# VH-VL binders against q89xp2, part 40

Target 1, 226 residues: q89xp2
Amino acid sequence: MTSPCKHGDRPPGRHDLVFVSPAGWRAMLDARDDLAADSLLARWPKMRWPTIRRRALPHEATGVALGLPLPPSAGKKRVALLVEIDHVASVARPPSLQQARAYAPRNWWPTLDRLDGLALRHSVDARVYGSLAWQSLTGLDYVTGRSDLDVLFEFRSETDIDRFVADVAAIETSAPMRLDGELMSADGAAVNWREVHGGASELLVKSIERVVLLDRHQFISGATGS
Key: E = the ipSAE of ESMFold2; O = the ipSAE of OpenDDE; V2 = 0.75 times the mean of E and O plus 0.25 times the DockQ between their complexes.

## First folded at step 12 (VH-VL; framework fv_polzastobart)

Design k1 (at its last look DockQ between E and O 0.70; V2 from the best seeds 0.00; counts 0 for: pae E 2.6 > 2)
Fold by ESMFold2, look of step 12:
Structure k1 (fold): chain C 226 residues (1-226), chain A 118 residues (1-118), chain B 107 residues (1-107)
Amino acid sequence: as target 1 above (226 residues)
Amino acid sequence: QITLKESGPTLVKPTQTLTLTCTFSGFSLSTSGYGVSWIRQPPGKALEWLASIDWDDYKYYNPSLKSRLTVTKDTSKNQVVLTMTNMDPVDTATYYCAREDYWDFDYWGQGTLVTVSS
Amino acid sequence: DIQMTQSPSSLSTSVGDRVTITCRASQSISSWLAWYQQKPGKAPKLLIYDASSLQSGVASRFSGSGSGTDFTFTISSLQPEDVATYFCQQYDSYPWTFGQGTKLEIK
């Protein structure tokens, strides 16, 4: 399980979990018949399940844009929500690899254990998002036989990124699934780990605000800031 | 207009199984968001939540009592049934059923006192 | 389990007085908290939900405030019919838990 934090600690970023207050849920249930009438969607407020931050649409100038990722059995879609900032109760980081392990298929466990060990050796904080994260958070069946392992690697200024991704690639060689991982700097900007491993001089960097191409050095060096 | 009422035995011997029925009207457990909970109150003591069942037949149990509790529903009769095994004198309490509208208990039954004694 | 601690355990005061009862959670529960009134021989009655929202049909002299771990229930001007036991309940996480109650009496 993830550890929620107070809503005022920081604004939600990419992959952060957002917990809605009871007042926020009541307001949405009153305004959204689709939430109130759908048995599965009604489960979210009932169970206190978090939501996920998403990029705001143009008409969503105020508030916090959130989503409810549904499991594959429900057509695997994300239901869009928009809440007032005062209805954000807390923000939590995605589940750690260790927290998610118990919810993963057993044949994934050796790969998860190796990734955990690697992350520790490199001073990287390893978390999950995507199907394993939501299976861990809800107990619903998100992970399928074709699922990737979606891992978020939050690195630090001392991390040797090139050595780290080489070791990730070595772990994937024996893995029963594809690793779809992102390297995330302290400021929340992220890049796909394969771009770094492939030696690209320019990286496609994603943040909550935008997607841009940055020089490899600019991305890596920028991670030292708060 | 919403009402809940507990029914069942008021005296139970130690080791016996208690079965209580909550009959309600003015709402349906087919409606998403609704649930029914069982809560007890020993004489002079705090309320203790026991179990809940909701619109999708999901069941929730107090972990300290989970091995002794079963909750079921019959939506067509507007009834929820609590079964509690191996009753003991410490289980003497007033037993309530209450409606959840998602979370809080907005409507309660009058309660039924169950005494566990030889 | 989240423990809910109420203070005071009993309170005796005069008609017209302001009454304050506090409830502390053993960990943050955001605003997932309700207040109930229970008169002798009667079922509990919901007064306040979501920490501060007044239930329909409840007198406006009742109010609630707080978030996180510290919560306050207030009766702005005590009336004779307010003699009862009051308790809080958290609904942040299972198992749902209640405060031990505050018995309110008139001197």
Scores: ipSAE 0.482, ipTM 0.770, lowest interface PAE 2.6, mean pLDDT 89
Fold by OpenDDE, look of step 12:
Structure k1 (fold): chain C 226 residues (1-226), chain A 118 residues (1-118), chain B 107 residues (1-107)
Amino acid sequence: as target 1 above (226 residues)
Amino acid sequence: QITLKESGPTLVKPTQTLTLTCTFSGFSLSTSGYGVSWIRQPPGKALEWLASIDWDDYKYYNPSLKSRLTVTKDTSKNQVVLTMTNMDPVDTATYYCAREDYWDFDYWGQGTLVTVSS
Amino acid sequence: DIQMTQSPSSLSTSVGDRVTITCRASQSISSWLAWYQQKPGKAPKLLIYDASSLQSGVASRFSGSGSGTDFTFTISSLQPEDVATYFCQQYDSYPWTFGQGTKLEIK
């Protein structure tokens, strides 16, 4: 389990886990009659499972936009939720590779370990999102034979990004799964690691606020144009 | 109108098994979010949660009494049954069933006093 | 188990007075807390849930506040019918636990 931070320490960014207060859960569920019959959704607050911070949809009402991904057994439906900021009880980072390891298929373990070691060597903070993360958080079956490993790599100004992504690609060559994920700067802006590895001059940069095309050098240097 | 009512023996001998039934109306345990809990209160003492069962037949027990407790539901009859084995005079208390609205107990039965005595 | 400690255990006040009862949890329970009123020979009645939400049909003179470990229950103006024992209850984690109660009387 990830250690939650009290609300107010930092605003929740993309991929952050958001724990919602009981009042918040009641408000969210009461506002969605279409979800009233879903037993698993009702189970979610009972089990104190987190939601995930997402970008707001166009024309979405004011609030903290949250996502709740249901497992394959429930049709892989992604439930979009909104909560008032006052009902955010705590925020946590996604689980580490180490935390998620025990919940991963055994044949994934070597890849997870190699990625963990790589991240440490480059002073990169590596976190898991997607199916493996939710499997680790809920204990429900999210990972299938078609699942990718989704990793968030938070890099620093001193990180050799080109070398790092090259090493990630090298690890993937022997991995039993596809490696997806994002490189995230300190300000929360993120790019798909494959796009960077591909040598693109312009990158599709995603933040909680917007999606923009930025010059590769600007992104890497931290000049995200915010 | 939502109501709950406890029924069962009011006198139990030591070592015997207590069986209490909670009959409710005004809601259904087929509705997601609802559950029924058993809470007891010895005379002049604090409340103690015993067990709960929810809409999806999930069962929760107080760890200190888990080995002695069983909770079941019959949704069609709007009933929840609690069994407690190896009763002791220390188990003398008013036993309540209450509806859980996710977590809090928003409706209670009137309670039934169960005395354990030889 | 999470221990809930209420203060005071008992108090006697006058009609119209402001009454404050506190409940402290042995660890953070966020806002997973309810307050109940129990009159003699009766079942508990839910007054406040989720730390500060007023239950439907409950008088507005009752209120709750707090988060984390420290919680407060308040009666803004005590009425004769408010004589009862009040309990806090946490539902942050199992087993759910209650405070020892606060007996409220009128002088």
Scores: ipSAE 0.880, ipTM 0.950, lowest interface PAE 0.5, mean pLDDT 95
ESMFold2 (binder alone), look of step 12: mean pLDDT 92; pTM 0.936

Design k2 (at its last look DockQ between E and O 0.78; V2 from the best seeds 0.00; counts 0 for: pae E 2.2 > 2)
Fold by OpenDDE, look of step 12:
Structure k2 (fold): chain C 226 residues (1-226), chain A 118 residues (1-118), chain B 107 residues (1-107)
Amino acid sequence: as target 1 above (226 residues)
Amino acid sequence: QITLKESGPTLVKPTQTLTLTCTFSGFSLSTSGMGVSWIRQPPGKALEWLASIDWDDYKYYNPSLKSRLTVTKDTSKNQVVLTMTNMDPVDTATYYCAREDYWDFDYWGQGTLVTVSS
Amino acid sequence: DIQMTQSPSSLSTSVGDRVTITCRASQSISSWLAWYQQKPGKAPKLLIYDASSLQSGVASRFSGSGSGTDFTFTISSLQPEDVATYFCQQYDSYPWTFGQGTKLEIK
């Protein structure tokens, strides 16, 4: 598990893991009967498993919007949660490729290792989200034969994005799974790596605040606008 | 009203097995979030958590005593049973069962003093 | 295992005085902490949970604060019936562990 950051160090962004305080869990349990009714949902606070930071829904009340994905055995239901900022106990980055490796199918290991090496060479911070991440975090079965590998690539200003995504695509050609994921700038704005690789002039940019179409060069240069 | 009560032998010989039963009322171990823990306290000493069992039959043991401990529940009878093998005079203590509301112990039994002596 | 260290081990104060007991965890436990009161010959009683939440039915003179590694239990105005041993307990990770206790007496 990734080292948690103390509350207040940074606001949780998209894909960040959010650990909720016991008081926060109690508040949610009191407000949501469905959490107590489902044994697995009730297990979540007992095990102190993390939630994931999500964008707020339209007209959602003020707070920190969180998600809780249930495994395939539970129908892959995604539970939407909302907590007060004071109930955020800690925030952590998603698990690294290295951290998640032990929880991945053995045939995924070569791909994980290659991606890890690639990220290192390009000074990219690579993290996993989706099924593999949750499998590593909970020990529950999330990864199936149909699962993709979801990777978050946090790039820097000096990163050659075009070369990087080309190399990711090259790795995928020999991968036993589909490689999905996002390229994330320092400000938290992210784009699907395949969109970038496709050479689009405009990119669908997702941040915690909004979804917008931006010029490719503006995104890469970090000029995402506010 | 929530109540818990410990029952079992108050005197055990060395090397024998201790069996304690916690009988409770006012709540059910079929309710999500509910659990029952065993805690002991030697005379004049600090509290020591031993084991827990929750609504979904998950069991937790103190690693230092795991090899000697077994906890089970009978939800229909509102009972939790603790067994501890190979008792030693050092295990002399007041043994408590307590309700877990997910984590904290909000209700306790009165405790039962178990003396291990030849 | 997470070690919980209470201070002081014992104290004697006067009725009406403010009492402060501290508990330090060997590592960060966020707010996964409870405080218990144990009177002689009785079972522990939960006073504070989640570091600062007052248990239902507990007098308002009791309070808890802190997060991470350092926690404080406070009695704003000591009453004669408050003579007891107080324990902190962490439930951040198994095994759950207790402090060694603080024996509180009245002068």
Scores: ipSAE 0.880, ipTM 0.948, lowest interface PAE 0.5, mean pLDDT 95
Fold by ESMFold2, look of step 12:
Structure k2 (fold): chain C 226 residues (1-226), chain A 118 residues (1-118), chain B 107 residues (1-107)
Amino acid sequence: as target 1 above (226 residues)
Amino acid sequence: QITLKESGPTLVKPTQTLTLTCTFSGFSLSTSGMGVSWIRQPPGKALEWLASIDWDDYKYYNPSLKSRLTVTKDTSKNQVVLTMTNMDPVDTATYYCAREDYWDFDYWGQGTLVTVSS
Amino acid sequence: DIQMTQSPSSLSTSVGDRVTITCRASQSISSWLAWYQQKPGKAPKLLIYDASSLQSGVASRFSGSGSGTDFTFTISSLQPEDVATYFCQQYDSYPWTFGQGTKLEIK
């Protein structure tokens, strides 16, 4: 479903998937009785499902802080993992809209198709994260009647961002779910599409390391990736 | 301490269905991470993985043989059963069962030679 | 399917010599690879897992290395009891697949 990060791909960004090596999984299974003994948690190493990056806690100065997002049936919690950098085997982009479509509720399909078409017209790379992504990666039931559609839109320097978000808003008016989309620049900085559509003068910009407020101009001009 | 043993017919006719039983001891298939696999080796040829079943009753099949294979388990008897339909002389092989510790095969049975002949 | 190609198919060397067997995967398998020893008439025995980790109870003269697509198995000083067929197995993705094997002989 998802491809590992290949030579020549951009560096890992927000929402990228992190795959742990067999040595990393064995080390965690040896150290973590909760991981080894729980039938659901043991499925992760068995299936080699990816993990997601999380912000490190103060005592986690060395290593890579990762999480396992659990499905709603397990309480919608994220199990914290800490692995040595040498145990990160690869990084992959989140699933594409097309890859995830078959795992979505049928009534979501028209919205997914319209978003995919919009992304193609604007040369935007559109991918999913959140509940639909994890449903497509694991086959477990993550998507509920309350679920948002979490879409990541990686735009290019030629993208008319204002036109793009206006078209996203038009698609959402008839969507069966709330659209929780993020616009991501080539350098991995992301903002919520609604802040851009709403004309906010300052945007909450998220990256792998931090969350900052930037002027709208700074994000658009500095985050376009040339 | 950990042992696996294959049992079943050693001679079958073409088109018949083969049923093999793996009886094991020293571990439980209810333990998270545990699985049992079936692997065969035709005389003088490479090993071929056939099927696996794990602690959550997930089943995995070699796609080239999937339509002919069924794997089941009885955790209370420490048994895993392989059924392979429509046997052909090319299926003549030694059939092994092996313990799968998440992924690799760390303990193997002795194997049983199954000959498919008219 | 991930194809595993071993070389050489057979090999004859002297006691005390260093033996190297290679295994190539048709696509990257990271370090999801094991090496087995199979003596005539016997079931395979796991020697190396995760490409380079020595299974417990296995002699330290056996080792493995590599990641991605290219892997090597080494016997640092061949002993008479090492006469066997050696093969690799990938466990990156289903179906699990094996190399064709390398028959190792002395003299």
Scores: ipSAE 0.538, ipTM 0.794, lowest interface PAE 2.2, mean pLDDT 89
ESMFold2 (binder alone), look of step 12: mean pLDDT 93; pTM 0.937

Design k3 (at its last look DockQ between E and O 0.58; V2 from the best seeds 0.00; counts 0 for: pae E 2.7 > 2)
Fold by ESMFold2, look of step 12:
Structure k3 (fold): chain C 226 residues (1-226), chain A 118 residues (1-118), chain B 107 residues (1-107)
Amino acid sequence: as target 1 above (226 residues)
Amino acid sequence: QITLKESGPTLVKPTQTLTLTCTFSGFSLSTSGMGVSWIRQPPGKALEWLASIDWDDYKYYNPSLKSRLTVTKDTSKNQVVLTMTNMDPVDTATYYCAREYYWDFDYWGQGTLVTVSS
Amino acid sequence: DIQMTQSPSSLSTSVGDRVTITCRASQSISSWLAWYQQKPGKAPKLLIYDASSLQSGVASRFSGSGSGTDFTFTISSLQPEDVATYFCQQYDSYPWTFGQGTKLEIK
């Protein structure tokens, strides 16, 4: 399913999966009757399913802000959770393209295979987030006929980003879905792949702490707001 | 006061089907997060979890025994029923039902000893 | 299946002594672990849940610690009524599995 990382290696970043401890779940369920009373939300900890990191709201002064993306059948919303750092049991990276493939519509498979091959050729770690990720993690129906493929491309210092995004664009030309993806540096800062492909001189760079506008050179050199 | 009680035959022959009923009171299996589990203990040996059934009718089975087990509930009677087919002398054990609220077994029945012998 | 290896298999010690029992899981179970006390002919009694949380109505001399693969159960000052078999149970992954127990006696 996913490549685990040890608890305490680093704080959870964008797209990281966060597994809550049983004590953390019990504390949340005891404090929030809306969670305890809802059948799907009560099921979540029983299945040991992860949550996802989100930006903290202004009133969330301490703790780790987490989210629970619900499937379309449950109203397709994100439930906000807040846990103490001691209740973060482990952190894992999102599912790889290869792991998620079995949960995708069959007509997506050629595109996933081409993306996986491209990622290998460029030494890029390709993973999924969004609907396909949650479908692969839970087995619940998240992917619809209108769903994008949300892909995360973690690049390395030797990666030729411009060539990579040109090849992604070529793959999308014959894809049955829109590719909605991010290029992520090793420190967790990310940009939309289309901004890079489109030749924008300034890129909207996202991290867990902030969103900033950087010029292309600053992002590619690895300068980020942290 | 939360109670659970196991009932059913105490002696079965090899190949027969065992049916055990857990009758409980003091809680409802319709409450989100609530479950009832069956656990057995052969004489002098470790406990072995068999099956669980939750408020939303989600069912769990020990994979090594799954083909032989069926668990069902009747919420109106406060009962959970375990059926275990093709009994064998190695299945001789005390059988317990237990409440699983959240994920630990916090209330247990007294258990019923089932002997499988020709 | 996750194997739970419990140590020691038995022990005998004096009233007032500190007792330590360990469980090792064959793979990480985070803190999805409980400790039970069982007296002969009786159903198990839950003492510790979620590795370290004390069950309501259980004496404060009982405690649990650990996460991942290594877990410890402690009786801070042994009392005569604590004579029993103690065992751990993981509830991280199906099937739920139990340790084979530690028989605790006085003297």
Scores: ipSAE 0.689, ipTM 0.870, lowest interface PAE 1.3, mean pLDDT 89
Fold by OpenDDE, look of step 12:
Structure k3 (fold): chain C 226 residues (1-226), chain A 118 residues (1-118), chain B 107 residues (1-107)
Amino acid sequence: as target 1 above (226 residues)
Amino acid sequence: QITLKESGPTLVKPTQTLTLTCTFSGFSLSTSGMGVSWIRQPPGKALEWLASIDWDDYKYYNPSLKSRLTVTKDTSKNQVVLTMTNMDPVDTATYYCAREYYWDFDYWGQGTLVTVSS
Amino acid sequence: DIQMTQSPSSLSTSVGDRVTITCRASQSISSWLAWYQQKPGKAPKLLIYDASSLQSGVASRFSGSGSGTDFTFTISSLQPEDVATYFCQQYDSYPWTFGQGTKLEIK
């Protein structure tokens, strides 16, 4: 399990795991009659499972926007939640490739190991999100035969991004699953790694605040125009 | 009005099995988020959580007593039953059932004193 | 298991006095904490849940604060009917555990 950080250390960004206080859970559940009949949602806080930080929807009320993805057995419904900032108990990064490995199909292990090694060589912090992450966090069945491996690659200013994504692509050629994921800069702005690998001059950059098209060089250099 | 009441023997011999029933009203264990717990308290001592059962029939046991405890529910009768095997004089205590509203115990039975003696 | 340590084990105060009881968890439990009042021969009564939320019907002189490992229960002005034993309880992780209790008496 990922070590939670106390609230106040840093604001939760995209893909961060957010642990909500008991009061926060009560508030969220009480505000949503449509969720009252969902047994799994009721169990979620009981098991102390985290939510995930998401971008706010247009015209959404003020608060911390959270997501809760239900497993395929529950229809793969994505529940949108809002919580007050004071009810954020702790924040954690998504699980590492190493942490999630034990919960992955056996045939995924070589790919996970190669990606982990690659990340280490390039001084990239690699984390898992999507189905494998939730499988590792909850113990519930999220990964199916159609599941992709979703990886978040936090790069540094010294990272050779072009070489890194080329190596990721090379790993995918022998992978039993599709490799999806994002390259994330230190400021939290992120781009799909495939877009970068494709050589696009402009990139679709996603942050917690906005989605914008940026020049490739600006994104890589950290000039995200915030 | 929410109420809980414990029923069962008040005297048990050593090595025998204790069976307690919690009968409740004012809520249903078919409702998501609801649970019932058993807690005991030896005379003049602290409270000890024993076991819980929730709306989805998930059961939780104190690890120190797990091998001796069984909790079941009958939703149609609004009853929860606790069995504890191999009773010992050290198990002499007031036994409570309580409702879990989300997580905390907001309603309690009056408790029943169970004495284990030869 | 998470150990809950209350302080003090007992105290005697005067009517009208401010009473403070502390509970320390052996590890962080966020705000997954409740306070109970137990009078002699009676079942525990929930006073505070989620560390600081006042249970419905409970007098406003009772309050709770804290998060993480250190928690405080307060009676702003002690009344004669407040003579009881008070317990904290964590429900962060199983097994749920209680403090040893604080016996409150009036001088």
Scores: ipSAE 0.866, ipTM 0.937, lowest interface PAE 0.5, mean pLDDT 95
ESMFold2 (binder alone), look of step 12: mean pLDDT 93; pTM 0.938
ESMFold2, look of step 13: ipSAE 0.465; ipTM 0.764
ESMFold2 (binder alone), look of step 13: mean pLDDT 93; pTM 0.936
OpenDDE, look of step 13: ipSAE 0.703; ipTM 0.869

